# VH-VL binders against Putative uncharacterized protein F40H6.5: the designs that were tried, part 4

Target 1, 136 residues: Putative uncharacterized protein F40H6.5, of Caenorhabditis elegans (q09277r678to813)
Amino acid sequence: RMVNFANVMEVGDNITITGHIWQNASESTFNLYVGMDPKYLQSYISIHINMRWATDGIVYNYFWGMWNYQFESYSTRPFSRGLPYVLSVVRGINYYDVYGNGQFIKKFGIIGSVALHQVGAMYGYQQWNIDTVKMN

## First folded at step 1 (VH-VL)

Design e4 (framework fv_emicizumab_arm2)
Fold by ESMFold2-Fast, scan of step 1:
Structure e4 (fold): chain C 136 residues (1-136), chain A 123 residues (1-123), chain B 107 residues (1-107)
Amino acid sequence: as target 1 above (136 residues)
Amino acid sequence: QVQLVESGGGLVQPGGSLRLSCAASGFTFSSYSIQWVRQAPGKGLEWVSSISSSGGYTYYRREVKGRFTISRDNSKNTLYLQMNSLRAEDTAVYYCARDSPYSSGWYEYFDYWGQGTLVTVSS
Amino acid sequence: DIQMTQSPSSLSASVGDRVTITCKASQDISNYLAWYQQKPGQAPELLIYDASSLESGVPDRFSGSRYGTDFTLTISSLQPEDIATYYCQQSYSSPLTFGGGTKVEIK
């Protein structure tokens, strides 16, 4: 699901999505974009959150012309296949705080040029239902 | 049934122009990014260009940038590739291919391909 | 650009053999790799995405795996209809790049 926000995300704002994870999901992804393209080619992804359902982890990265392996980082996931979820991403000055089902799971550094640019769109996709999307 | 059908290929002299079309059916065309991928006779696959679902963002391999223009008409379910200043190195079968809605989603995997249309650039 | 090196360039095997095709990325691409099958005169068909996920409708004798920057496509028991050229493709960074292909023939 692609959502374009009426206003850009400012420090202290959060983007929260809710829904259900498919019972037999293999992977689910959430991206916040500087650009409005829902694909990675020359789109700028401020934070990429990739949930691997066959493993117990979440993978984080950003995209600024290419992926940066050295900035790939991980957390455990408080989500389970077949169950409802609440995912929140809170914008700090130079970081995002990520929450799953009310639990803090990750502090992700906003790196390089992406820290200076406005985020106004999100794209969530693959093997989970996204019921609500709100910028607060 | 998802279908992509390319047309517009043919024989053209170096420096000439051709416009390729790709007619889509069986899915919501306006919801997918679509790619052009080429294959020179007897050679491997080479990505050429991509266009976002809205048409607002276009991308090109370096060797065709400035010569090729990708576009789409979502009201007609049709993708185009305008090829100008053609070179012998552009000789290939040109496929249109749909981006997969798979697990990464932010990556380009091609789940449906057309049959291809042959472009021959020769004196 | 990320370079994808496939080996071997061609192979011949017997029906029922286990066949392994390797693809090496010039840098870490995580799991962002697909495998395609192209039969003579036909368009490519997606077999595997995200390094190891089997595409719907593809026979379960096909599997993919990753170790670091090395990716393998395995056909557990080669069948006559598997005669084709196989390509890997990285989707980690633009421009999208394909391996050189591996032609699989039956002895």
Scores: ipSAE 0.007, ipTM 0.568, lowest interface PAE 10.5, mean pLDDT 83

Design e5 (framework fv_emicizumab_arm2)
Fold by ESMFold2-Fast, scan of step 1:
Structure e5 (fold): chain C 136 residues (1-136), chain A 124 residues (1-124), chain B 107 residues (1-107)
Amino acid sequence: as target 1 above (136 residues)
Amino acid sequence: QVQLVESGGGLVQPGGSLRLSCAASGFTFSNYAIQWVRQAPGKGLEWVSSISGSGGRTYYRREVKGRFTISRDNSKNTLYLQMNSLRAEDTAVYYCAKGTFYDILTGYYSPDYWGQGTLVTVSS
Amino acid sequence: DIQMTQSPSSLSASVGDRVTITCKASQSISSYLAWYQQKPGQAPELLIYAASSLQSGVPDRFSGSRYGTDFTLTISSLQPEDIATYYCQQYDSYPLTFGGGTKVEIK
C-alpha cells in the first residue's frame, strides 16, 4: 500500500500503520520516501524497514543513490506471522524512533542530505496487510 | 574495522565434542545475524547454522540438527558452536561470517565479512 | 530446500578472456543471490550481492545478472589474480545454500 502525504512529515510527526502479517510471510517492508512525487518515490528512501521472517530481526537502511555499506543496522522484532501489528515511526531532527506494538525498538539516524529534504510518502509492500495509516 | 576471529578447532575422535568460538569486533554485535559455514578439505562451501542478533532464532543444516548448537553471548561479543556426536564427515575448516550491508532493492542482508577459519578434524 | 546448480565445475581460460559462470536456483529466489571468490588457503570474499550489485572495492570487470532463476557471473577480461574458486549462494530462505563452485585456472 502506497500513501502520499498531504504535507511533508515534520519533526514530532509520527506515521502509524496497523494490519496483519501474512501467516506464510517471507518478507514485509516499509519505506518512507524523500519528496512528494509518487512517480519517482523509489529514487530516495529516508528509512527502509525490512522484516525478514527467515531471521527474527528487522533490518534498517536508507537509499540515496546507493546502499549505505557501513551503516546497515538491526533490531529485534515484536511481531509474529499471522498476528496483528502496530508499527510507528516518529520523526526527530536527526533520527527516527521506531516502535512495534507499543515497544521502542530502534533509533535510526537520518542521513544529512535527507535532513534538508522532506519526507512525503510511505510505501508498505510484500507480505502483510496494511489496514490503517495515520499521521499525527 | 570489522573483524571475526575463530578459535577452538582441533583433532577429536568420532563421537566426541568440540566447542568453537568466534570473537567479533568493529560493529554492534547484537544487531546482526551471524552464520557458521564449513568447507571440507578440497570441497565446496556448506552452510551450517545461523543465529539472529538477539539469539532468539537459530537455524541448522539438516545433517547437524540435534548435534550442533549455535549460541551467542552479546555481552562478550562472541559466537559459539557446540558440536556433539562428531562424525568423520564433519571434518572441515569452520568460518563465521557476518553481513555489513543491506541490499535495499531486494530487502535482505548478505554476509560480507568472514573470519580466517578454524580447522576441525574428526579422526581416530 | 533450494538447490543451487553451478556450472561449469571447472574451466581453463587465457588472460584477457571473457569468463562466464552460471548458477540455477531450483525455485524462485528473486535476486537474493551472492557471488563469492575464494583464493587457495583464504576465506571467501564477497564479489556481488543482490544478483547484480558490485561490492565496494571489487574490480568492474566482474558483473552479475539474473534471468528468472538463472544467474550469471561474468569476468569481462580475466586477470592472473582472478585464479580462484567461485561460489554462488542464495539467501532467500533457510537453509542457506551454496552452489558447488567453479574452479577458474589459467591455461
Scores: ipSAE 0.000, ipTM 0.494, lowest interface PAE 14.5, mean pLDDT 82

Design e6 (framework fv_emicizumab_arm2)
Fold by ESMFold2-Fast, scan of step 1:
Structure e6 (fold): chain C 136 residues (1-136), chain A 123 residues (1-123), chain B 107 residues (1-107)
Amino acid sequence: as target 1 above (136 residues)
Amino acid sequence: QVQLVESGGGLVQPGGSLRLSCAASGFTFSSYAIQWVRQAPGKGLEWVSSISGSGDSTYYRREVKGRFTISRDNSKNTLYLQMNSLRAEDTAVYYCARELGDYYGSGSYFDYWGQGTLVTVSS
Amino acid sequence: DIQMTQSPSSLSASVGDRVTITCKASQSIRSYLAWYQQKPGQAPELLIYAASSLESGVPDRFSGSRYGTDFTLTISSLQPEDIATYYCQQGYSTPLTFGGGTKVEIK
């Protein structure tokens, strides 16, 4: 459900997720947590990536005590239900760069007053299979 | 129309403090990272510091870390640079510049710049 | 820190000339390089980002290219309004670094 990374995510590092989308998926979500609080897991989401399969888009946001819907943004989705996917999140200086199946799809602003002391990914609960999750 | 207007520059003595401001208009201020870039008289450009749109993440060049503090007030559309323990080497025109946010690709670049404000550190 | 070395430091050319400015990164920065133009007494302006992408509103006589760690800014036909100092900047890693600048003057 959650993968914990031992290393701080430095500029130039990436988190790459590979797997398969369920054939009948309604939603598939990946959350990157910062300074993970085991008591309140949803308090520190640095980037929220939500694929709603009723549309061709991906929804992006962050969560820092509450959702900031003014900061919500969108990209196209180069993934298909029932097929393999490769999702990469690359840490830039002030932005994450998101790649889907090798294509650049989104530049998303980084929030948080601290370096990524710990990162975690919530998965398995949004109708997708994950084969690997790696920080490179 | 995107505009950035710096103010707060002036003459200060070594060891002194100064606070620069950058007033932004024409865009959603909280959605963009903003930078401070300086230029010593007759010299080239030098990146100083950056701040994320929310104000939560900050970055500094090594030589100013611990002396300078970048901050922003998104309710006032204003960026600040608090400069403490100033040195002769800090003498420069200071520009605020907006990070290019809406493009296809990676990297950190500056699409709009203010006119600059001169800081002179001299005794 | 990634060092950016520009050449030449200055050049003089005639209106209509093809002008070439180069920038070399001390290590791989992929294509994460921008070019800026600074006219005398003015703030810098973005010309090119991601090595070869032309910024909106910039004349198409400006172009950028990459070969490994070597980057080139080309002005295909120099105009009087192009008299300026040009800077490259790597956007790959902090600290962000600029080249030393190339001053372009009319003969």
Scores: ipSAE 0.000, ipTM 0.561, lowest interface PAE 13.5, mean pLDDT 82

Design e7 (framework fv_emicizumab_arm2)
Fold by ESMFold2-Fast, scan of step 1:
Structure e7 (fold): chain C 136 residues (1-136), chain A 124 residues (1-124), chain B 107 residues (1-107)
Amino acid sequence: as target 1 above (136 residues)
Amino acid sequence: QVQLVESGGGLVQPGGSLRLSCAASGFTFSDYAIQWVRQAPGKGLEWVSSISGSGGSTYYRREVKGRFTISRDNSKNTLYLQMNSLRAEDTAVYYCAKVYGDYEPYYYYGMDVWGQGTLVTVSS
Amino acid sequence: DIQMTQSPSSLSASVGDRVTITCKASQSISTYLAWYQQKPGQAPELLIYDASSLQSGVPDRFSGSRYGTDFTLTISSLQPEDIATYYCQQANSFPLTFGGGTKVEIK
């Protein structure tokens, strides 16, 4: 599900999604995009969150013209296939704090000048239902 | 040598305007967020405004929002603070200060380079 | 806003004394806290960043520590050149906020 926000994400804001993970999921992915224009969404991903159900973790990265595989990082996964979830991403000045089902799971650094760029859209895809999306 | 040098301060009447400048040298100016921090005579430090390296994001203290505008010209390595509708409580030394953090990913740890300050006095 | 409560507001100590200054955040700021030294008539200088990391060129008698939302700046053996006002500053969220300052004087 693609959501374009009316306003950009400011420091202190959070983006929270809720839904249900498929019983047979292989992957579930969530991206926050820099900017408001859907035409440019493939250019800049501020945070990429990839849940790989064959492993016991979540993979994080960013995209700035290409993937930076050297800055790939990881966290535990407080979610289970077939169950509901709550995922929240909170914007700091130079970082995101990621929460799963109310539990802190990851502090992810925002790269370079992207640290001060404005997130205007999110895209969740693959094998989970995204029922609600809220920017607070 | 990494430096920031402020200018543009002076005496102004309440309701008047001033534009402060901050000239940067010795680092890649467009890579760093820069803040304006002020200090009233005999008082503590007070954050005023911040601007991103690209200039795309700006932040303001509540009391100056709508009156002050932070901007930058990356081609001239210069930061500005346009101050309108000045009040007696805006009297202070104004410093510009550079964010200190790791290059990749950028983490804001503090402010590592400060200018000498420029005095703004708002008095009748 | 995140309030930074700094104590004491002033202190007097003898050369060679251990000096402790405390700063309390009104909510969690992780390690996003810096300490600055400001001598009379001068701009502030960064002493400690990321709560406990010593800035290059700063004497090793200065150290920072954190316990939850409580932050401490310690000067292990006070020297005459350490006469200054010290400020903590949180960098977790806007607005950026400073502590009220601690004026350190020699007896």
Scores: ipSAE 0.007, ipTM 0.555, lowest interface PAE 12.1, mean pLDDT 83

Design e8 (framework fv_emicizumab_arm2)
Fold by ESMFold2-Fast, scan of step 1:
Structure e8 (fold): chain C 136 residues (1-136), chain A 122 residues (1-122), chain B 107 residues (1-107)
Amino acid sequence: as target 1 above (136 residues)
Amino acid sequence: QVQLVESGGGLVQPGGSLRLSCAASGFTFSSYWIQWVRQAPGKGLEWVSSISPSGGSTYYRREVKGRFTISRDNSKNTLYLQMNSLRAEDTAVYYCARSWDYSNSLEYFDYWGQGTLVTVSS
Amino acid sequence: DIQMTQSPSSLSASVGDRVTITCKASQSVSSYLAWYQQKPGQAPELLIYAASSLQSGVPDRFSGSRYGTDFTLTISSLQPEDIATYYCQQYYSTPLTFGGGTKVEIK
């Protein structure tokens, strides 16, 4: 599910999604995109959150013309296939704080300048249902 | 040191409105999720609504969605619950409670207020 | 919604007795479960969070444990001040849900 924001995400804003993970999910992914009304695959990704259900962790990265795999980072995954989830991403000055099901799981550094990080959309895709999307 | 004090309860007729307040002190109010929890006379606890630290994210139980509005004024360290279209089933003591881990409405409730009674009857 | 089934609904025990209260989740809530104590005429107070973590200031006669979707609150030696209704609560998913409560009385 793609959601374009009315305004860019500002410091202190959070985006919270809830739903259910598919019972037979192989991957579930959430991206925050740089720019208003971004084009999928042509826009930069400020934070990429990728859950690969064959492993027990979450993979974090950003996309700035290419994936920076040398700076890829990880967290525990407090989610399970077939069950409901709550994922929250809170925008800080130089970081995102990521929460899963009531648990702080990751502090992810924002690359580039604040002016270049005009986050205007989210895209949750692959094998999970996104039932609600809320931004403060 | 941490205190939450509810007020605004009273007797109202079905279809009426009430606004509850919860005054917070002894902690950084703007850093915590705050919840409303109710308890009908002689019954158990029932979660009603939660609000994020900034006030931008809100959650409601199904039965109050569209009738109740949770809000907060961080400059006054005060939480509100605007209750419209009240029903007899809304009769309860209403508690406010904070979530210990700020920025997460799904955490447990580490401090509770004393409650304020709302009675909806003709 | 995740249903929390609490048992027993009420119990009477003697001072010094070991008291066990159980709570069953209708689906996995991991360890995102809290126990609250509500004394007559008072607001609830947090006893246990994360299924087994004792809240600061709570006597160590209280303990919590988890086995799958089954959760237990134990009072190792019941005291007169423990007369209260006890509630479990899952905070794994919205809507947040409570058990029906267990009323504990002294014989």
Scores: ipSAE 0.000, ipTM 0.501, lowest interface PAE 19.1, mean pLDDT 84

Design e9 (framework fv_emicizumab_arm2)
Fold by ESMFold2-Fast, scan of step 1:
Structure e9 (fold): chain C 136 residues (1-136), chain A 124 residues (1-124), chain B 107 residues (1-107)
Amino acid sequence: as target 1 above (136 residues)
Amino acid sequence: QVQLVESGGGLVQPGGSLRLSCAASGFTFSSYAIQWVRQAPGKGLEWVSSISWSGGSTYYRREVKGRFTISRDNSKNTLYLQMNSLRAEDTAVYYCAKDIFGSGSYPLDAFDIWGQGTLVTVSS
Amino acid sequence: DIQMTQSPSSLSASVGDRVTITCKASQGISSYLAWYQQKPGQAPELLIYYASSLQSGVPDRFSGSRYGTDFTLTISSLQPEDIATYYCQQLNSYPLTFGGGTKVEIK
């Protein structure tokens, strides 16, 4: 599910999605994109949240023409296959705070170039249902 | 049955043009990024161009930028590569290949379904 | 551009042998690497994605691993149908780049 924001995310803003993880899910992914220009919305990812259900926890990175493996980081996953979820991403000054089912799970740094650009869209995809999207 | 079928290859003179097509069936074409990869006779694989699920983002190797244009028609389940100002070095079998996950445009994960290729020969 | 250096360029081995092919990235690509098999006269087929994830339908004698920027494809027990050229591809950044290929033949 792709959603374009009416206004860019500012410090203190959040995006919260709710839904249900597929019983047989292998992966579920959520991205926030840089820019309000449709040309850029698909090219630059400010935060990539990749949930690997069979093997790994949650993998985080950003995409700015390349994945930076030095920025690849991980957290535990407070979600279960077949169950409802609540995922929130809160924009801080130089970082995102990620919450799962109300629990803080990750602080992810915003790189310098990304901090100069505006986050204007989200895309959740793969093996989960996204029922609601609430933006500040 | 998930399938990609290339067409449009043939013999063309240097400076000429060709348009390749890649027809998709058996999956939701509009949900996947697709790439063009070429292989010169007896040589290795070489990435040429990629397009996002919507067509909103396109990428090219340096040597074809400005000469080749990748595009897609999601209503017809077809990918195109318009090749202009062709050179002898563009002689190759051209493959289209589909991204493994219906991820929109990013991240790219791998390319799981490939067409059988179409031969482009650029010679006088 | 990220260069993918594949080694060896070619090898000959016997049926049942363990075969290893290596691919080295010129800079960090995390695990965004895929391995492909191309049999003579055919299109490439995906073997492994995310450096170590086996594609559905691919025999379990194939495996992939990563250590830093070094990636290895292993065939635990070479079979006659494995005669092919193998390619790695990085999907970390544009332009996407392939390794030079490793031709595997049976003695």
Scores: ipSAE 0.006, ipTM 0.599, lowest interface PAE 10.3, mean pLDDT 85

Design t1 (framework fv_telazorlimab)
Fold by ESMFold2-Fast, scan of step 1:
Structure t1 (fold): chain C 136 residues (1-136), chain A 123 residues (1-123), chain B 106 residues (1-106)
Amino acid sequence: as target 1 above (136 residues)
Amino acid sequence: QVTLKESGPALVKPTQTLTLTCSFSGFSLSTSGMGVGWIRQPPGKALEWIAHIDWDDDKYYNTALKTRLTISKDTSKNQVVLTMTNMDPVDTATYYCARIRYYDSSGYYFDYWGQGTLVTVSS
Amino acid sequence: EIVLTQSPATLSLSPGERATLSCRASQSVSYMHWYQQKPGQAPRPWIYDASNRATGIPARFSGSGSGTDYTLTISSLEPEDFAVYYCQQYSSYPLTFGQGTKVEIK
């Protein structure tokens, strides 16, 4: 599910999504995008969160014209296939804090020249249901 | 090569303020995803996390000690400074500084450590 | 505060024997790390995020666990492995360490 924000994400803002993981999921992905124009969505990804259910982990990266596999970083996954989840992403000045089911799981540094007020959309896709999206 | 080295007084009197400096090379706190922390170890006892500071000047303090602690950085000098007020003999310990990385490794462990500096609190 | 309890406090073993070190958290943790410390030396990162060996750490060391229960295993002790091992959580502040398990020669 794709959602364009009414306002760009500012420092201290968070996005929280809730839903259910598919019982037979292989992957579930969540991206935050630079910009507010849907025409340029997916050109730049500020944070890429990729849950790989076979490995029991989460992979993080950014996209800035290309994937930088050297900056792939990882966290444990406090989610289970077939169960409900709460994923929250909180914007810092040069980082994001990621929470799963209320638990801190990752601090992700923002790479490149992403201005703090340029994140304007999210896209969650692959093998999970996204039932609720809250931005504040 | 990443190196960190602690410096400061070897002896502090009770009630005085301790100031420790961590000098490092091989990385910069202008680089996103980098931080430097302080951990102490009383002789023959366990490790205790004190504080750390990140590239973005975010500061974290051990809640048991936080009223006594100040951490700061000088990015241009590659230095992090820890100040602890009202020293007591129970604060006698080896004080270590260590690096934290946030993006290449999960879990934010301390991947490079200084050699440590022993601080004795005695009259 | 998350309290980490390591057991046993001391393991007295001979070279070639298997060592199993336990770390239990008072509540579920996101990340558990292990450090090795020899007398007079700084701690060295050993295992991070439960099961990943830090650079240069021998294959005889393995970590496992999740939630509240974590284990560090040494499949066959070498003389250089006699040291104190500390677990450390990064799930909530304040960051905490266990009290250490001393692996000593018998």
Scores: ipSAE 0.006, ipTM 0.549, lowest interface PAE 12.9, mean pLDDT 84

Design t10 (framework fv_telazorlimab)
Fold by ESMFold2-Fast, scan of step 1:
Structure t10 (fold): chain C 136 residues (1-136), chain A 125 residues (1-125), chain B 106 residues (1-106)
Amino acid sequence: as target 1 above (136 residues)
Amino acid sequence: QVTLKESGPALVKPTQTLTLTCSFSGFSLSTRGMGVGWIRQPPGKALEWIAHIDWDDDKYYNTALKTRLTISKDTSKNQVVLTMTNMDPVDTATYYCARSFWDSSTYHPDAFDIWGQGTLVTVSS
Amino acid sequence: EIVLTQSPATLSLSPGERATLSCRASQSVSYMHWYQQKPGQAPRPWIYDASNRATGIPARFSGSGSGTDYTLTISSLEPEDFAVYYCQQGSSYPLTFGQGTKVEIK
């Protein structure tokens, strides 16, 4: 599911997603899309958060015309299948700070410089129920 | 060209389970962004959203009714089925199914753009 | 859940008059939709995402608003416009509808 935000994500703002992970999930993904033109919004992923439930951990990347596999990074996963989750992405100056269930899990560098005038859109691949998605 | 139509019993006795089928044409529930929701309206009262299922088989339920509801889809038959257990006279309503189409070009998340005609379900002894 | 409160409950006006319908949310929402319903008929989509008219909806209808306060305006009522109008938020589950505003002939 994708949610479009009318507002730009400014320093100190966060995007928080809540819901429940499928008991038999194999993969759950969250993408923050950025851009000025809504028609091309999905062309740029500022942060890609991918949870592969068969393995421990979360994979992070960005997409700016192509995936940069050389700079893929990882964190531990504080989520469990079949349980509720709260995922927050907080915009800093040059980094996103990622929180899972209130726990800091990752500092991810902002690649391509997310401008103040850019709009954010979020996308999550299914195998998790998404109850709310909010920019705060 | 896109149509939805509800079918099911017109009369249900208290404590029984209601099963409603939404049959549709002109779109597929395998298409990204597509979903089908159920909305009910008791006679003379407001609309109440009941349940939703999307292309990814993700299911959402009205919080107050959640323990009584099951929604499922059969993509090959172009059908969505809603079951509601332990029917009560207060559940008497016209039940609608409606399409929700959400994608990046539409920008109308969880709006219901095409509705069925509705089917009146009366719960009475 | 997000509660939507529509006001007034009933709006009694004559053809040619301007109608202004309000929908207030208990918390900020990003997506507000409007539907028109006539007796014995299914609701019909009217305005998407605060301000976008659905296909075939006359220009006399306009929607506006953001955050918690949304408005549907009919600049000059025609006989076919007398109906019940519902707002609905698409921002979070459970999805919720307002209780409706009935626009009736005075």
Scores: ipSAE 0.000, ipTM 0.527, lowest interface PAE 15.3, mean pLDDT 81

Design t11 (framework fv_telazorlimab)
Fold by ESMFold2-Fast, scan of step 1:
Structure t11 (fold): chain C 136 residues (1-136), chain A 123 residues (1-123), chain B 106 residues (1-106)
Amino acid sequence: as target 1 above (136 residues)
Amino acid sequence: QVTLKESGPALVKPTQTLTLTCSFSGFSLSTSGMGVGWIRQPPGKALEWIAHIDWDDDKYYNTALKTRLTISKDTSKNQVVLTMTNMDPVDTATYYCARITGDYLSKGWFDPWGQGTLVTVSS
Amino acid sequence: EIVLTQSPATLSLSPGERATLSCRASQSVSYMHWYQQKPGQAPRPWIYYASNRATGIPARFSGSGSGTDYTLTISSLEPEDFAVYYCQQYHSYPPTFGQGTKVEIK
């Protein structure tokens, strides 16, 4: 599910999505994009949140013309296959705070401040249902 | 079980347009994270990615071939169609379609592949 | 685009010997995928995400690597293993393939 924001994400803004993870999911992914009407292979990703269900954990990165392998980071995953989830991402000055089912799970720092500018869209995809999207 | 199969002409004359159809089963291009791509292999040469299309109808083309390529899908028929204009003898190759798992750049993995169809370009 | 360079271009070995195939990326990547191709056949998925064997692939095959350097190893060659092996990335658009390493019988 892709959603364009009415305004670019500012410090303190919060994006919360809820839904259900597929019983047989192999992956579930959520991206925040620079700009509106993102094109996946061309648009910059300010934060990439990738849940791999065959392994434990969540993988985080950003994309600005290329994935930066050196800045890939991880957290534990408070979600389970087949169950409902709540994922929240809060924008800070030079970071994002990520929450899963009400639990703080990750502070994702961004080395280049440019990657925080003009975040105007979200896209959740792969093997989960996104039932609601709420933006602060 | 996921299967793909290519169909189209075996012989194309120089300057003509090639149209290839990939027919698949066992998955849908309405499912998020799914895509279908085309890869070709000239006789005795390496694999060359041509184009792919994903569940969102987003289209991706090899830069060197982009002006000659159109990719489209018919989700209800489980088909992906590739057209390539102005065929030249150097375009002689076996053309494969393959499922792409996910749309994440680091996950673009071609699985499974069709059997391939040899397209010969000669007068 | 990321260029993948495979080495050696050809490995001439006998059954029972170990084969080590290299794939070097022009830029760091998080994953590398490998395909096996026999003459007249479609490429077959072989190893994905650097080290995971595809379903049905024998334990004598292993993959390893990170960053720019990735390796496919065959611990003891069987007759059916003589084939061309291609590495492939889609860490960065566009997806690219290496030029292939041919493992041939000596």
Scores: ipSAE 0.006, ipTM 0.561, lowest interface PAE 9.9, mean pLDDT 85

